# Ledger of designs, part 12: VHH binders against o13842

Target 1, 320 residues: o13842
Amino acid sequence: MYETRDLTGNAGKPVDTNPWPNNSKIAVSFVVNYEEGGERSLLYEDEGFETFLTEAGLMPFPNRPVRERSIESCFEYGSRCGFWRILNLFKKHKVPFTCWAIGQAVEKNPVVVGAMEEAGCEVGSHSHRWINYEGVPPETEYEHIKKSVQAIQKASPSNSAPRSWYTGRASLNTRKLVCQVYKDLGLPQPFDSDEYNDDYPYWVADPLASKPGAEDDKGLLIVPYTLEVNDMKYAVAPGFCNSDDFYTYARDAFDVLYEEGLEGAPKMMTIGLHCRLTGRPGRFRGLQKLMEHITSKEGVWVATREQIAQAWSAKHPYKA

## First folded at step 23 (VHH)

Design ff2
Fold by OpenDDE, fold request of step 24:
Structure ff2 (fold): chain B 320 residues (1-320), chain A 123 residues (1-123)
Amino acid sequence: as target 1 above (320 residues)
Amino acid sequence: QVQLVESGGGVVQPGRSLRLSCAASGFRFDWYAMGWYRQAPGKQRELVASITYEGERTNYADSVKGRFTISRDNSKNTMYLQMNSLKPEDTAVYYCAKDTHGWYSKSYTFDHWGQGTQVTVSS
């Protein structure tokens, strides 16, 4: 699967002049990463505290086996306040987002799943723990994948399993393990977003196939994500220093893609969000401005990633 | 708990054959590459053969190429080493080993060694 890399893609050529519903010039996917309660903590038998995407940015001190309540409470703000602030904005504008939820986080605050479904949002899986899975035994990761799917499904009023998958800090085993878990659970194959390398969805070989191109190769759809139009940049240096930085960057990305769409190459755009980051009032203004900008344009399709996946696969089915 | 149990060793004359087995438990056997190592008296442990998780690719030390065949039966969680045309130089304790990483590992590093099985080739 990862033995080779496709560095060519579409070679700069438009793949589809009209890939989206209603002749939309751009498909915009907002993603809300729901990680609060899934971060590392001694409380969860981790070896230390969370150091990734915190208010401290780069930690001024090394990780150690202690609880950092300040970090924990910042994550709690995400689930207690930030999440709801974000959700209300999308409800106000009557557009959906896709959530990638950490299984453990959902277990600790299951009401968020119902709230998102009620708002018309998609709830996908971010695995069970918010950790780096490289180096984690495959058996352990398998269980985490399984648990995350089950946790989300259990929390879902409609008993819906997540269809969108994004681990983030994935291992080389992740994609195959995810497909294996879904198969074992008797669920349809999900689509994968653990790639950042394209403006279009695309297919790869089914990781469970005997070999690529074989009869049992049903393909795996990739819906690319982004690490640049992402509020995670608030927690890195250099990064976004204020909400205007986030807004202007995201606006510019949108405008470029939108213009390309007008010129006959409609693409997808992803905007990554985190509850504890953009959910803070000081950063939330940027998202508000962005929402106004995006929704003010004609021919914009704000869609869940599942909707994008469905639209793409309908016009571009996998060919083994 | 990862367990590897070797068997099939013994004393044989030069030119004879032995078939070693490694029974694996405590992990998903079919997710990992496996290997055979050996250690002769006074020598360092050396890789003899390795096999990918699906059994499609194998590697051999130069000293055993053409004589030894590594294989696996994932349905039985068992790995084998068919040793033909044995030589006195093949005398060693043979160890079964598990790859440290999963399916797509490129490290080809092994751990979780068994207790080993003695192979003695002498006239």
Scores: ipSAE 0.476, ipTM 0.794, lowest interface PAE 1.1, mean pLDDT 94
Fold by OpenDDE, last read:
Structure ff2 (fold): chain B 320 residues (1-320), chain A 123 residues (1-123)
Amino acid sequence: as target 1 above (320 residues)
Amino acid sequence: QVQLVESGGGVVQPGRSLRLSCAASGFRFDWYAMGWYRQAPGKQRELVASITYEGERTNYADSVKGRFTISRDNSKNTMYLQMNSLKPEDTAVYYCAKDTHGWYSKSYTFDHWGQGTQVTVSS
């Protein structure tokens, strides 16, 4: 699966002049990562506190077996305030986002799943714990994947299982494990977003196939994500210093892709968000401005990743 | 808990054959590459053979190539080592080993071992 890297892609060739519904010139995918309550803490039997994507950025002291209440409370702001502020913005503009929810976080605050579904948003899975799965035993990761799917489905008023998957800090086993869990649960194959390498969805071989190209190879759809048009940059240095940095960067990305769409190459754009980051008032203004900019343009399809996946697969079915 | 139990060892004359078995439990056997190690008295433990999780690829030490065959039955959580044309130099304790990383390990690294089974080749 990962033995060979495709560094060529489409080699600059036209892919599809009209891949999206209503002749849209761009498909825009907003992603909300819901991680609050899934971060590392002694409370959750972790060895230390969370150090990734905090207000402090890189911690000035090493991790140790103590509770850092300042970090915990910042995550709580994400779930108590930031999430709802973001959700209300999307409701106001009548556009959806895709959520990648940590299973443990959903268990601790299941009301968010119903709220998102009511708003027409997609709820996908971010696995069960917000950790680096490299080095984690496959059996453990399997259970985490399974638990996350079940947690989200249980919290869903419609009993819907997540169709969009994004682990983030994945292992080389993750993709196959995810597919295996879904198969074992009797669920249809999800689509995977643990790639950052294209402006279009694309297919890879089915991880559960006997061999790539075999009769049992049904493919796996990749819907690429982004680490650059992402508010995680608020928590890194150098990064976004204020909401204008986020806004202008995202705006520029949108404008470039939108123009390419007008020229006959409609692509997809992803914008990554975190509740505790862009959900803060000082950073939220950037998202507001971005939303106004994007929704003011004609031919823009703000879509869930599932909608994008469906649209793409309909026109570009997998050929083993 | 990972369990590996070797069996099939014994005393044989040179030129004879033995078949070792390793019964695995406590993990998803079909997710991991497996291997056989051996340790002779006064020598370091050495890799004898390895096999991928699906059994499609095998590797052998030069000293046993053409004589030993590693195989596995994932439905039985069992790995085998067919040892033909045994030599006195093959005398050792043979250990079943589990790979650390699962499906996509480029290089086999083993971190779990059984108790071992004694193989003695002597006239």
Scores: ipSAE 0.516, ipTM 0.809, lowest interface PAE 1.1, mean pLDDT 94
Fold by ESMFold2, look of step 23:
Structure ff2 (fold): chain B 320 residues (1-320), chain A 123 residues (1-123)
Amino acid sequence: as target 1 above (320 residues)
Amino acid sequence: QVQLVESGGGVVQPGRSLRLSCAASGFRFDWYAMGWYRQAPGKQRELVASITYEGERTNYADSVKGRFTISRDNSKNTMYLQMNSLKPEDTAVYYCAKDTHGWYSKSYTFDHWGQGTQVTVSS
């Protein structure tokens, strides 16, 4: 795997069968990242404190082997306030999101899983810790993947294992390790979102098959994610200065894809959110405006990533 | 806990052969590339040969190319080094080593070592 790159995709051709229900012109996936409690800290025996996607911005000083309570406090806002503010908005509009939950964060605050399930949201996995998995020993990453699945299932009132997967800062081993863990646990392969490269789901060869195209190749469905229609841009450069920046960018992305759908090429769109970022009141206004815009349009399907994967697979099955 | 145990060393005359074995445990053997290093008296350790996790690709130091063959048997968690046409300059302690990265390494970083086995070529 990864010997070559697929620079072609569909070569600009729309798919020949609209997979979205009710002849919808766009499928919209809201994603809420629940990371609070999984980030780097000396409390968790890490080498330093977390510096990524916080109010602290890009620090000019090297990370140090100390605890940084101000940064920990910013994460705590996400779990204490931001998560609930965002969840309440989705309940009010009666539309679901997919959560990528960090396993350790779930262990430290399991009530969020039940709250999301009650609201009709999907709880997927974001692995066990919120760290860079490049350079983590493969057996350690395997155990993290397994722990995250078990933590989410344990916290789940329906005892559901996560069906959607996103690591983010992944290693080259991650995709195959995730598939291996799910196989070892007797679970069906998850839908993989560790790609950013298309407006459609698409199939790749099963990483566990003997060879691509072999009889044992059952495929792996990729459901791409986004780093640009993503509130992480409040905390990275070039980024959003205020909630109107987030709203107008996301609105314009939605409008372009929606118009392409009206013209015969219905696609999917993802919007990435973080509890500690968009959950802040000043930023939250941008999400409120976006939700109103999207839900005011005809032919829009707001769905979980599992629902999108299932609709796609039903119309475009894998053929090895 | 990674454990690598070398065996098969000994004293041989120039031109003869030896076969080294490395028994591996404490990790998933078929996930990692493996290598053989050697350290001659007064010298630094040097890479002798390496092999990919499935055994399809091998690399050798110029000094041993054509004379040494690295192989592995993933069903037995064992790596081998067949050393033919031995020369006095092959005299060293030979160590087996495990890569850190897993299946899709861009380059190997060998971070775990065995205790070593002595190979002496003299007369």
Scores: ipSAE 0.335, ipTM 0.711, lowest interface PAE 4.3, mean pLDDT 92
Fold by ESMFold2, fold request of step 24:
Structure ff2 (fold): chain B 320 residues (1-320), chain A 123 residues (1-123)
Amino acid sequence: as target 1 above (320 residues)
Amino acid sequence: QVQLVESGGGVVQPGRSLRLSCAASGFRFDWYAMGWYRQAPGKQRELVASITYEGERTNYADSVKGRFTISRDNSKNTMYLQMNSLKPEDTAVYYCAKDTHGWYSKSYTFDHWGQGTQVTVSS
């Protein structure tokens, strides 16, 4: 795998003029990242405190091998307040999101899984720790993947294993390791979101097959994610200065894809959120405005990634 | 515990052949690329050949290309080096080595070594 790159996709051609239920012109996936408790800390025997997607990423002070309680406190806001504020907004509008849940974060605050299930949301996996997996030994990454599935399933009132997967800072082994863990646990392959390269789901060869296209190749469905329509841009450069920046950018992305759908090329859109970022009241106003905009439009399907994957697969089964 | 045990070395005359084996245990053999290194007296270890986890791609040092063939049998957790047309310059201790990265890295970092097996090519 990865010997070549697919730079072509569908070459700009519409894949399906009606892929979504009720002749919807766009499928919208809101994603809530639940990472609080999985991040780097000396408390967890890491080498330093977390600086990625925090106020420290924009602040002029260096990371050091100490605990930084201010940053830990910012993460705690996400789990204590931000998560619930965001969940309540989705309940008010009666639309679901998909969660990327970090396994260790779930272990430390399992109540969030039941709350999301009760609200009709999907709980997917973000692996076990919120770290860069590129240099992690393969057997260790395997165990992290397994632990995250087990942690989420244990916290789930319905005993549901995650069906959707996103690592983010992945290794070249990650995709195959994820598939191997799911097979070893007797679970169907998850839907993989560790791609950013298209506006609709698509199939790749099963990483566990003997060769691409072989008789044992059952395929793997990719449901792309986003690093741009994403509130992480509050914490990176160039980024959002205020909630109107987030709102207008996300609105404009939605409007472009919605118009393309009206013109015969319905697609999907993802909006990435983090509890500790958009959960802050000043930033939250941007999400409120976006939700009002999206839910006021005809022909919009706000769905979980599992629902999007199922709808797409029903019309576009894998052909090895 | 990673264990790599080389065998098949010996003393042979120039032009003859030897087949080295490396028995591996203590890790998931089919997850990792493997390699053969050699170290002649007074020299640094050098890569002789490497092979991907599935056995499909191989790489050889220029000095052995066309004479040596690396292979593996993942069902037996064993790697081999078939050495034909041996020359005095092939005299060295040969080491089996395991990469750290897993299936898809081409940036091999060999972190575990066997005890080595002596190959001596002398008339």
Scores: ipSAE 0.317, ipTM 0.704, lowest interface PAE 4.5, mean pLDDT 93

Design ff2
Fold by OpenDDE, fold request of step 24:
Order: C-alpha cells, then structure tokens, then sequence
Structure ff2 (fold): chain B 320 residues (1-320), chain A 123 residues (1-123)
C-alpha cells in the first residue's frame, strides 16, 4: 500500500459538482480529539510524562521517570471542562462533530461517549494509547486497536462500534492492523482518516485483499484529515498565539473552499480540535466565532465523518 | 513470547541434501518475513535466505543460490530450508530468524534467533 505514492490525485479536475446532500456547497467536519487520560504518565506505566501538545509546547522526553503534575492537570482540564464546553457549543448550534477517542481515555471517563451520542455526534477511535506507533510491535498495536474499539463500544449506550478511525502517529502497519482487528471482531470495515492529502474522500485498495484489484478487494475509504486547520497549532511555535489566529486561519480556509463550492466544486473541510486546547476559555472564543461564521452561510453541511463517508460512497462506490 | 526451534541438521557427505525446519510460536507468523542464518566456526553470522510474510518472494546469498530453497507454510507456522548439493563450505550452525517488523515495515532485519541446528558436510 505504501510502496507507491499517488501524487496526482484528481489532477485538478472536477470530481463531483454535487457530492453532498441538498446541494451543499461544502461539507464541514469538526473533529474533537479526546485524548485526556490517554497521554503518557508514570501512572499508566509509561517511562515519563507527556510532552506532545501541552501548554509548555514541545519538550524533550525526560531521561528519568518523572511525573509532571502540571501536564496531567492540564489534560484533566480537557476532560473536566474543555470537552463539555465544546459539546455544549455544538448542541447550541444543533450540529454534530466527530470524536476520535483514545480507548484508555474512554475507559477512564466513559460518560463522554454517551454524552456525544446523545448530542448526535459520532464517536470514532484514536487507538488505545496516545503514542507514536512507529516501532511498536504489530501484536501490541493490534491489541491496542482491539481494546480501543471494545472500550468505545462498551461505553456506547447503543453498543456502537467506532466506524471512523484515526491513529495520527501511525505505523506503516496500522492501516492493515485496523482492518484485521475489525475483521476479527466481526465488524464492518471502518473508514480511515490517517491521510492529509486531499479535499475529497477517496478509495484505496483493501489492505486485506489478496492483491489490489482482486475479487476480494472491496476497497478502503479514506476521509482525509488536516494538521493545519487544527488547534494543535496552539501548542507549537510558531503557531496560534491567540484565538484570533485560529479563527482567522480557519475562516479563511472555509471561505476559500466555500467559494470553490459556489463555483461548482463542493469539497470537504476538516477542523481539528482538542479538548484541553480549544476548550480553554481564552481559546474557546475562536471556535465560537468560527461556528457563527460557518453557520451563517447558506448551503453548508456540517456533518459527521461517517455521514460524509456515506454520502461519498453512495455516489462514488469503490471500483476495484 | 517468540520462540523459534530449528531441526533437521546433521552430518552428510558432499553432494547430499538436508531439509531444515523452523517451528515458530508466540507471534503472528504470517505477519513477518523470516530468514535463515548460518555461522561457521570463526566466521560471522551471515544471511543464507529470506522469505516474505506471504511467501511470494525469496532472497538467497550468492553462495547458496540454485542449491538452497527457502519456503514456508503459514498454516503450520513453519519455515523450511531445502539444502541440495551440499558442500563442505556449508558446514555451520543454521539459525532461524524473524523479521523485526510486520508487513509493511520490512527492514529485513531479524531478531529472536533460535538455538540453531548443526549442519556438517564432510567426506
């Protein structure tokens, strides 16, 4: 699968003049990464504290076992306050988001899954631990994938398994492992968002097929994610220094895509969020303004990634 | 835990054949490339042959190409090395090895060596 790269895509050609329901000019996918409780900590048998996407920015991993309570408590703010602030905003505007939840995080605070489900949001999987899976043994990653699916399903009042998958810091084995786990669990194949390379969903070969194009190749749908319209930029330097930076950047991205939609090329937009980041009051204002801007426009479809996947698949089925 | 157990070694005359087997357990055998190494006295361990996880591709050291055949049966978690036209230079301890990485992380680096099986070719 990764032996080759498709650097061409659609080659700038129109893909679909009306890919979304109700002739929407843009599909907007808000994603809430729920990682709180899945970060690295000695408490979770890690060798150090979390250094990724914290208030302190990029930090080196400690060379000795140390707990950093300030970091832990910042993550706790995400689950205790930030998550709910974000959820309430979406409820207020009667639009959904997609959550990618870390399995371990869900185990520690399962009430969030029910809350999201009740609000009409989608709960997908972010794997079990929030770590870099490059270098992790495949059997270990397999178990993490499995555990995350089971944790989310268990926490779901409807016993729903996650359909949307996003590891983030994935290994080259991740995609196939994910598909294998779902197969082994007797679940339908998920769609994958571990790509950042397109404005449209697209298909790749089924990683479990005997070979691409074979009879057993049913395809794998990719719903691209984004690392730029993402509040993770609050935790990097240079990045978003305040909520206006986030808002204006996201607004501009929306406006460009929306205008392209008006011109006959409706695309999808992704906005990535983290509970402990955008959930802070000083940064939350940016999301509020963004929501107002987006929802003020006609022909905007704010959708879960599953809805986007379904809409796309209906008009663009996989052809091996 | 990963276990690799070699068998089939022995003492043979030049020109004869041996078939080595490696029984694997403790991991998903069909996820990994496998390989055979050998080490002669006073020499460094060297790769003899390797095979991809699905068994579609094989690689051989030049010294054994055309004489040795590596194969695997994923349903039995077993890898084989058919050794034909054996030469005194083939005398060594032969080791079964597992690739460090899974399907798409192929680095052709191997770990979890077995205990080895002695192959002696002498007239």
Amino acid sequence: as target 1 above (320 residues)
Amino acid sequence: QVQLVESGGGVVQPGRSLRLSCAASGFRFDWYAMGWYRQAPGKQRELVASITYEGERTNYADSVKGRFTISRDNSKNTMYLQMNSLKPEDTAVYYCAKDTHGWYSKSYTFDHWGQGTQVTVSS
Scores: ipSAE 0.582, ipTM 0.834, lowest interface PAE 0.9, mean pLDDT 94
Fold by ESMFold2, fold request of step 24:
Structure ff2 (fold): chain B 320 residues (1-320), chain A 123 residues (1-123)
Amino acid sequence: as target 1 above (320 residues)
Amino acid sequence: QVQLVESGGGVVQPGRSLRLSCAASGFRFDWYAMGWYRQAPGKQRELVASITYEGERTNYADSVKGRFTISRDNSKNTMYLQMNSLKPEDTAVYYCAKDTHGWYSKSYTFDHWGQGTQVTVSS
């Protein structure tokens, strides 16, 4: 795997069969990242402190043996306030999101899983820690993947294991390790979102197959994610200066894909959110405006990634 | 606990053959590339041969190409080095080594070694 790149995809052709229910013109996946408690800290025996994705910005020398309480406090806002503000908005509009939940963050605040399930949201896995897995030994990454699945399942009132997967800062082994963990736990393969490269789900060869196209190749469904229609751009240059920047960018992305759907090419769109970023009141206004815009349109299906994956695979099954 | 145990070394005459084995335990053997290193008296360790996790690609030092063959049997958690046409300059302690990266490594970083097995080629 990864010896070649697929630069072709569908070669610009729309898929032949609309998989979205009710002849919807677009499938919209809101994603809420729940990361608070998984980030770097001396409290967790890490080498240093976290510097990524807060309004404090990147700081030099993050491997100093100190705690940076200001950064930790910014994360705590996400778990204490931002998560709940966002969840309540989705409950008000009666539409679901998919959560990328960090296993350790769930262990330290498990009530969020039940709250999301009660609201009809999907709880997927973001692995166990919020760190860069490049360079993490493969057997350690395996254990992190397993721990995250078990933590989410334990916190789940329905005892549900996550069906959707996103690592983010992944290693070259991550995809195969995730599949291996799910197989070892007796769980069906997850839907993999560690790609950013299409407006459709698509199949790849099963990483556990003896070779691509072999009898044992059952495929792996990719449900692409996004780093651009993503509130991380409040904290990463070039980025959003205010909530109107987020709103107008996300609205315009939605409108383009919606119009393509009206013209016969219905696609999917992902909107990435972080509890500690969009959960701040000033930024939250942008999400409110976006939600009003999206829910005012006919032919829009706001769905979990599991729902999108299932609808897609029903109409576009894997061909080994 | 990663364990790598080399065997098959000995004293042989020039032109003869030896087959080294490396028994592996304490890790998932078929997840990692493996290699053989050697260290001649008073010299630094040098890579002799390496093999991918599935055994389909191999690399050899120029000094051993055509004479040595690396292989592995993942069902037995064992790696081998067949050493033919041995020369006095092949005299060294031979070490089995495990890469740290996993399946899709672009380059190897060997993080564990066995204690080694002595190969002596003398008349």
Scores: ipSAE 0.391, ipTM 0.754, lowest interface PAE 4.0, mean pLDDT 93
Fold by OpenDDE, fold request of step 24:
Structure ff2 (fold): chain B 320 residues (1-320), chain A 123 residues (1-123)
Amino acid sequence: as target 1 above (320 residues)
Amino acid sequence: QVQLVESGGGVVQPGRSLRLSCAASGFRFDWYAMGWYRQAPGKQRELVASITYEGERTNYADSVKGRFTISRDNSKNTMYLQMNSLKPEDTAVYYCAKDTHGWYSKSYTFDHWGQGTQVTVSS
C-alpha cells in the first residue's frame, strides 16, 4: 500500500476533462474539523492534557498527569461558540462544508451533526479520538474507526454514515483498517483524504483487493487535504499571527488556482478549519473575508468533498 | 494483552524431529506476520523463520532451509514450526514472535515474544 510512492502524479498535466459541474474553474472544499471533546484529557483517561492546536501553541506533553482546565475551556469554546459561528457563516452564504468529526466529540455533543445536515453540510469521520495513531495497535484503531462511524451515524437524523474519511495523524494501517471497518459494517467504501500531495482527486488500488489490478480491485478514491491552507497555522510557529495572515494566504492560494482554472486547468482547493481556532472572533474575521472573496468570483464551485468525489468519479472512473 | 505461548520443545537425538507450536491471543492473529526466533547460549537471538499473515509466503534462515517448515492455522490462532533433521547446532530457546505491523510488511519488525521453549539436540 505504501510500499511505493507515486512522485509523478499527472506529470504536470491538467486533466483532459473538467471534472467539475457547470464548467467551474475551481472546486473549493471547506473542511471543518470538529475535535472538541475528543482531545486528550485526564478526564478521558489520557496521560495528560492536549498540547496540539491550543492557544498556548506547541508545547511538550506533560511528564506528569496534569489536567489543564484552561486548555479544556478553549476546546469547549470551539463546540459552544466557534462551531456555530462558522456554521452560520456558511448558512448565510448558502454554501456547504465538509466536517470531519471526532466520534467521541460527537457523542458529547450530537446536536452538531443534525445542525450540519440541516445546513447541507457533509459529516465525515475524523476517527474516534483526536490522537496520533502511529503507535496505536491496529485492533484498537479498528475499534476507534468503528466507533466513530457508529457515533456519527447514530447522531445523524438521517442515519447517514460518514462517507468522507480523514484521520490526520494516521498509521500506515489506517487506510486498510478504514476500508475493512466499512466492509464489516456493510457500508459502501468511503473516500480517503489522508493525503496532501495533489490538486486533483486520484485513485489508488483498493486496499482490500487481492492484489492491485485484480478483478476485485475497485480502487480507492483519494481526495487530497492540505496542511498549509489550514487555520492550524494559528497554533504553530511559524504560522499565522492574525486573521489577515490566514486570509491573505488562503486568498493567494485561491487566486493562483482560480487563474489556472481560467487557463484551462480547473483544480480543487481545500481550506482546513478548526472550531476553536477560526471560531474565535479575532480569527473569524479572516474566514469572513475569505468567504466573501471566494464567493464573489464566477465559476466557483463550493462543494462538499463527497460532491467532489462524485464529480471526479463520474468523469474519471477507476481503471484497474 | 498480547500473549504468545510456545510449546513442543524438548530433548532429542540428532536427526530427529520436533514440532513447536505457538498459541496466540490478545490480538488479531490473522492480521500479523509471525516468526520464530531462537537464541543459543552465548549467542544473539536470530530469526529462524517467518510467515505472512495469510500464510502464503515463508522465509527461512539459511541454516534451517530444507529442514524446518513454518506454518500457521489462523482458525486456531496457532503457528507451528516443524523441525526435521535436527542438529546439535539447533539447540536453543525458541521464541514465537509477532510482527509490529498489521498485514504485509516488506521488512519484518517483531515487537512481541513469548517466554520461549527449550530445544536441545544432543546425542
Scores: ipSAE 0.551, ipTM 0.818, lowest interface PAE 1.0, mean pLDDT 94
Fold by ESMFold2, fold request of step 24:
Structure ff2 (fold): chain B 320 residues (1-320), chain A 123 residues (1-123)
Amino acid sequence: as target 1 above (320 residues)
Amino acid sequence: QVQLVESGGGVVQPGRSLRLSCAASGFRFDWYAMGWYRQAPGKQRELVASITYEGERTNYADSVKGRFTISRDNSKNTMYLQMNSLKPEDTAVYYCAKDTHGWYSKSYTFDHWGQGTQVTVSS
């Protein structure tokens, strides 16, 4: 699977001049990462405290085998306050988001799944722990994937398994392991978002097929994500200093893609959010401004990743 | 619990053949690359052959290339080493080994071993 790279894509050509419902010129996927309770801590038998995408930025001292309550407290803000503030904004504007939910985080606060479903949002999986899966034994990663699906389904009032998948810090085995877990559970293959390399969904060969193009190759739909139009840039250097930086950058990305859609090349856009980051009041203003901008435009389809995947697949079925 | 059991060793004359088997259990056999190692008296263990999880790529030590063939039957959870044109230098305990990585690693780390089977090539 990773022996070659597809550096060409569609070579800059529009794939479809009208891929979205109602002649929409852009499909917008807001993503809310729900990670709180899945991060590293000695409480969970990890080697140290969480250091990625925290309020502490770059720590001046090396990570130590201790708990860091300040960091844990900042994550707790995400689950206690930030998640609800963000959810209420989406309810006010009557548009959905897709959640990347960490299985362990869901186990420790299951009410968020029901709240998201009631609001019309999609709950996808972010695997079971919020860790780097590179180097994790394949059978351990398999069990994490399975546990995350089960945790989300158990917390779901509709008993729904996640249809959309994102690991983030994945291993080379992750994509095939995800497909294997879904097959073993008797579930349809999920839509895979562990790519960052295009502005529309696209098909790849089924990792479970005997070989690419074989009779058993049913395809796997990729729905790309973003590390760039993403509030994680509040927590990395160089990044966003204030909510206006986030708003202006995301607005400009939206405007470029929207204008391309008006010119005959409609695409999709993803905006990544984290409960503990954009959920802070000072940062939240940027999301409010962005929401007003996007929802004021004609020909904009704000949709879940499942909805985007289904609309695309209906017009572009896989051919092995 | 990972379990690897070698069989098929014995005493043979130079020029003859033997076929070693490794029965595997306690893990998803077709997820991992496998290897055969040998240890001659007074020597360090050396990799003899390795095979990818699907069986399509193999690698051999120079000393056995063209004479030994590694294969696997994923439906039976078994790996084999066909040893032809045996030489006295092939005398060793042969070990089945499991890689710790998954399907796509190019860097094998063998972390589980069988008990070994003795192969002796002499007149």
Scores: ipSAE 0.373, ipTM 0.745, lowest interface PAE 4.0, mean pLDDT 93

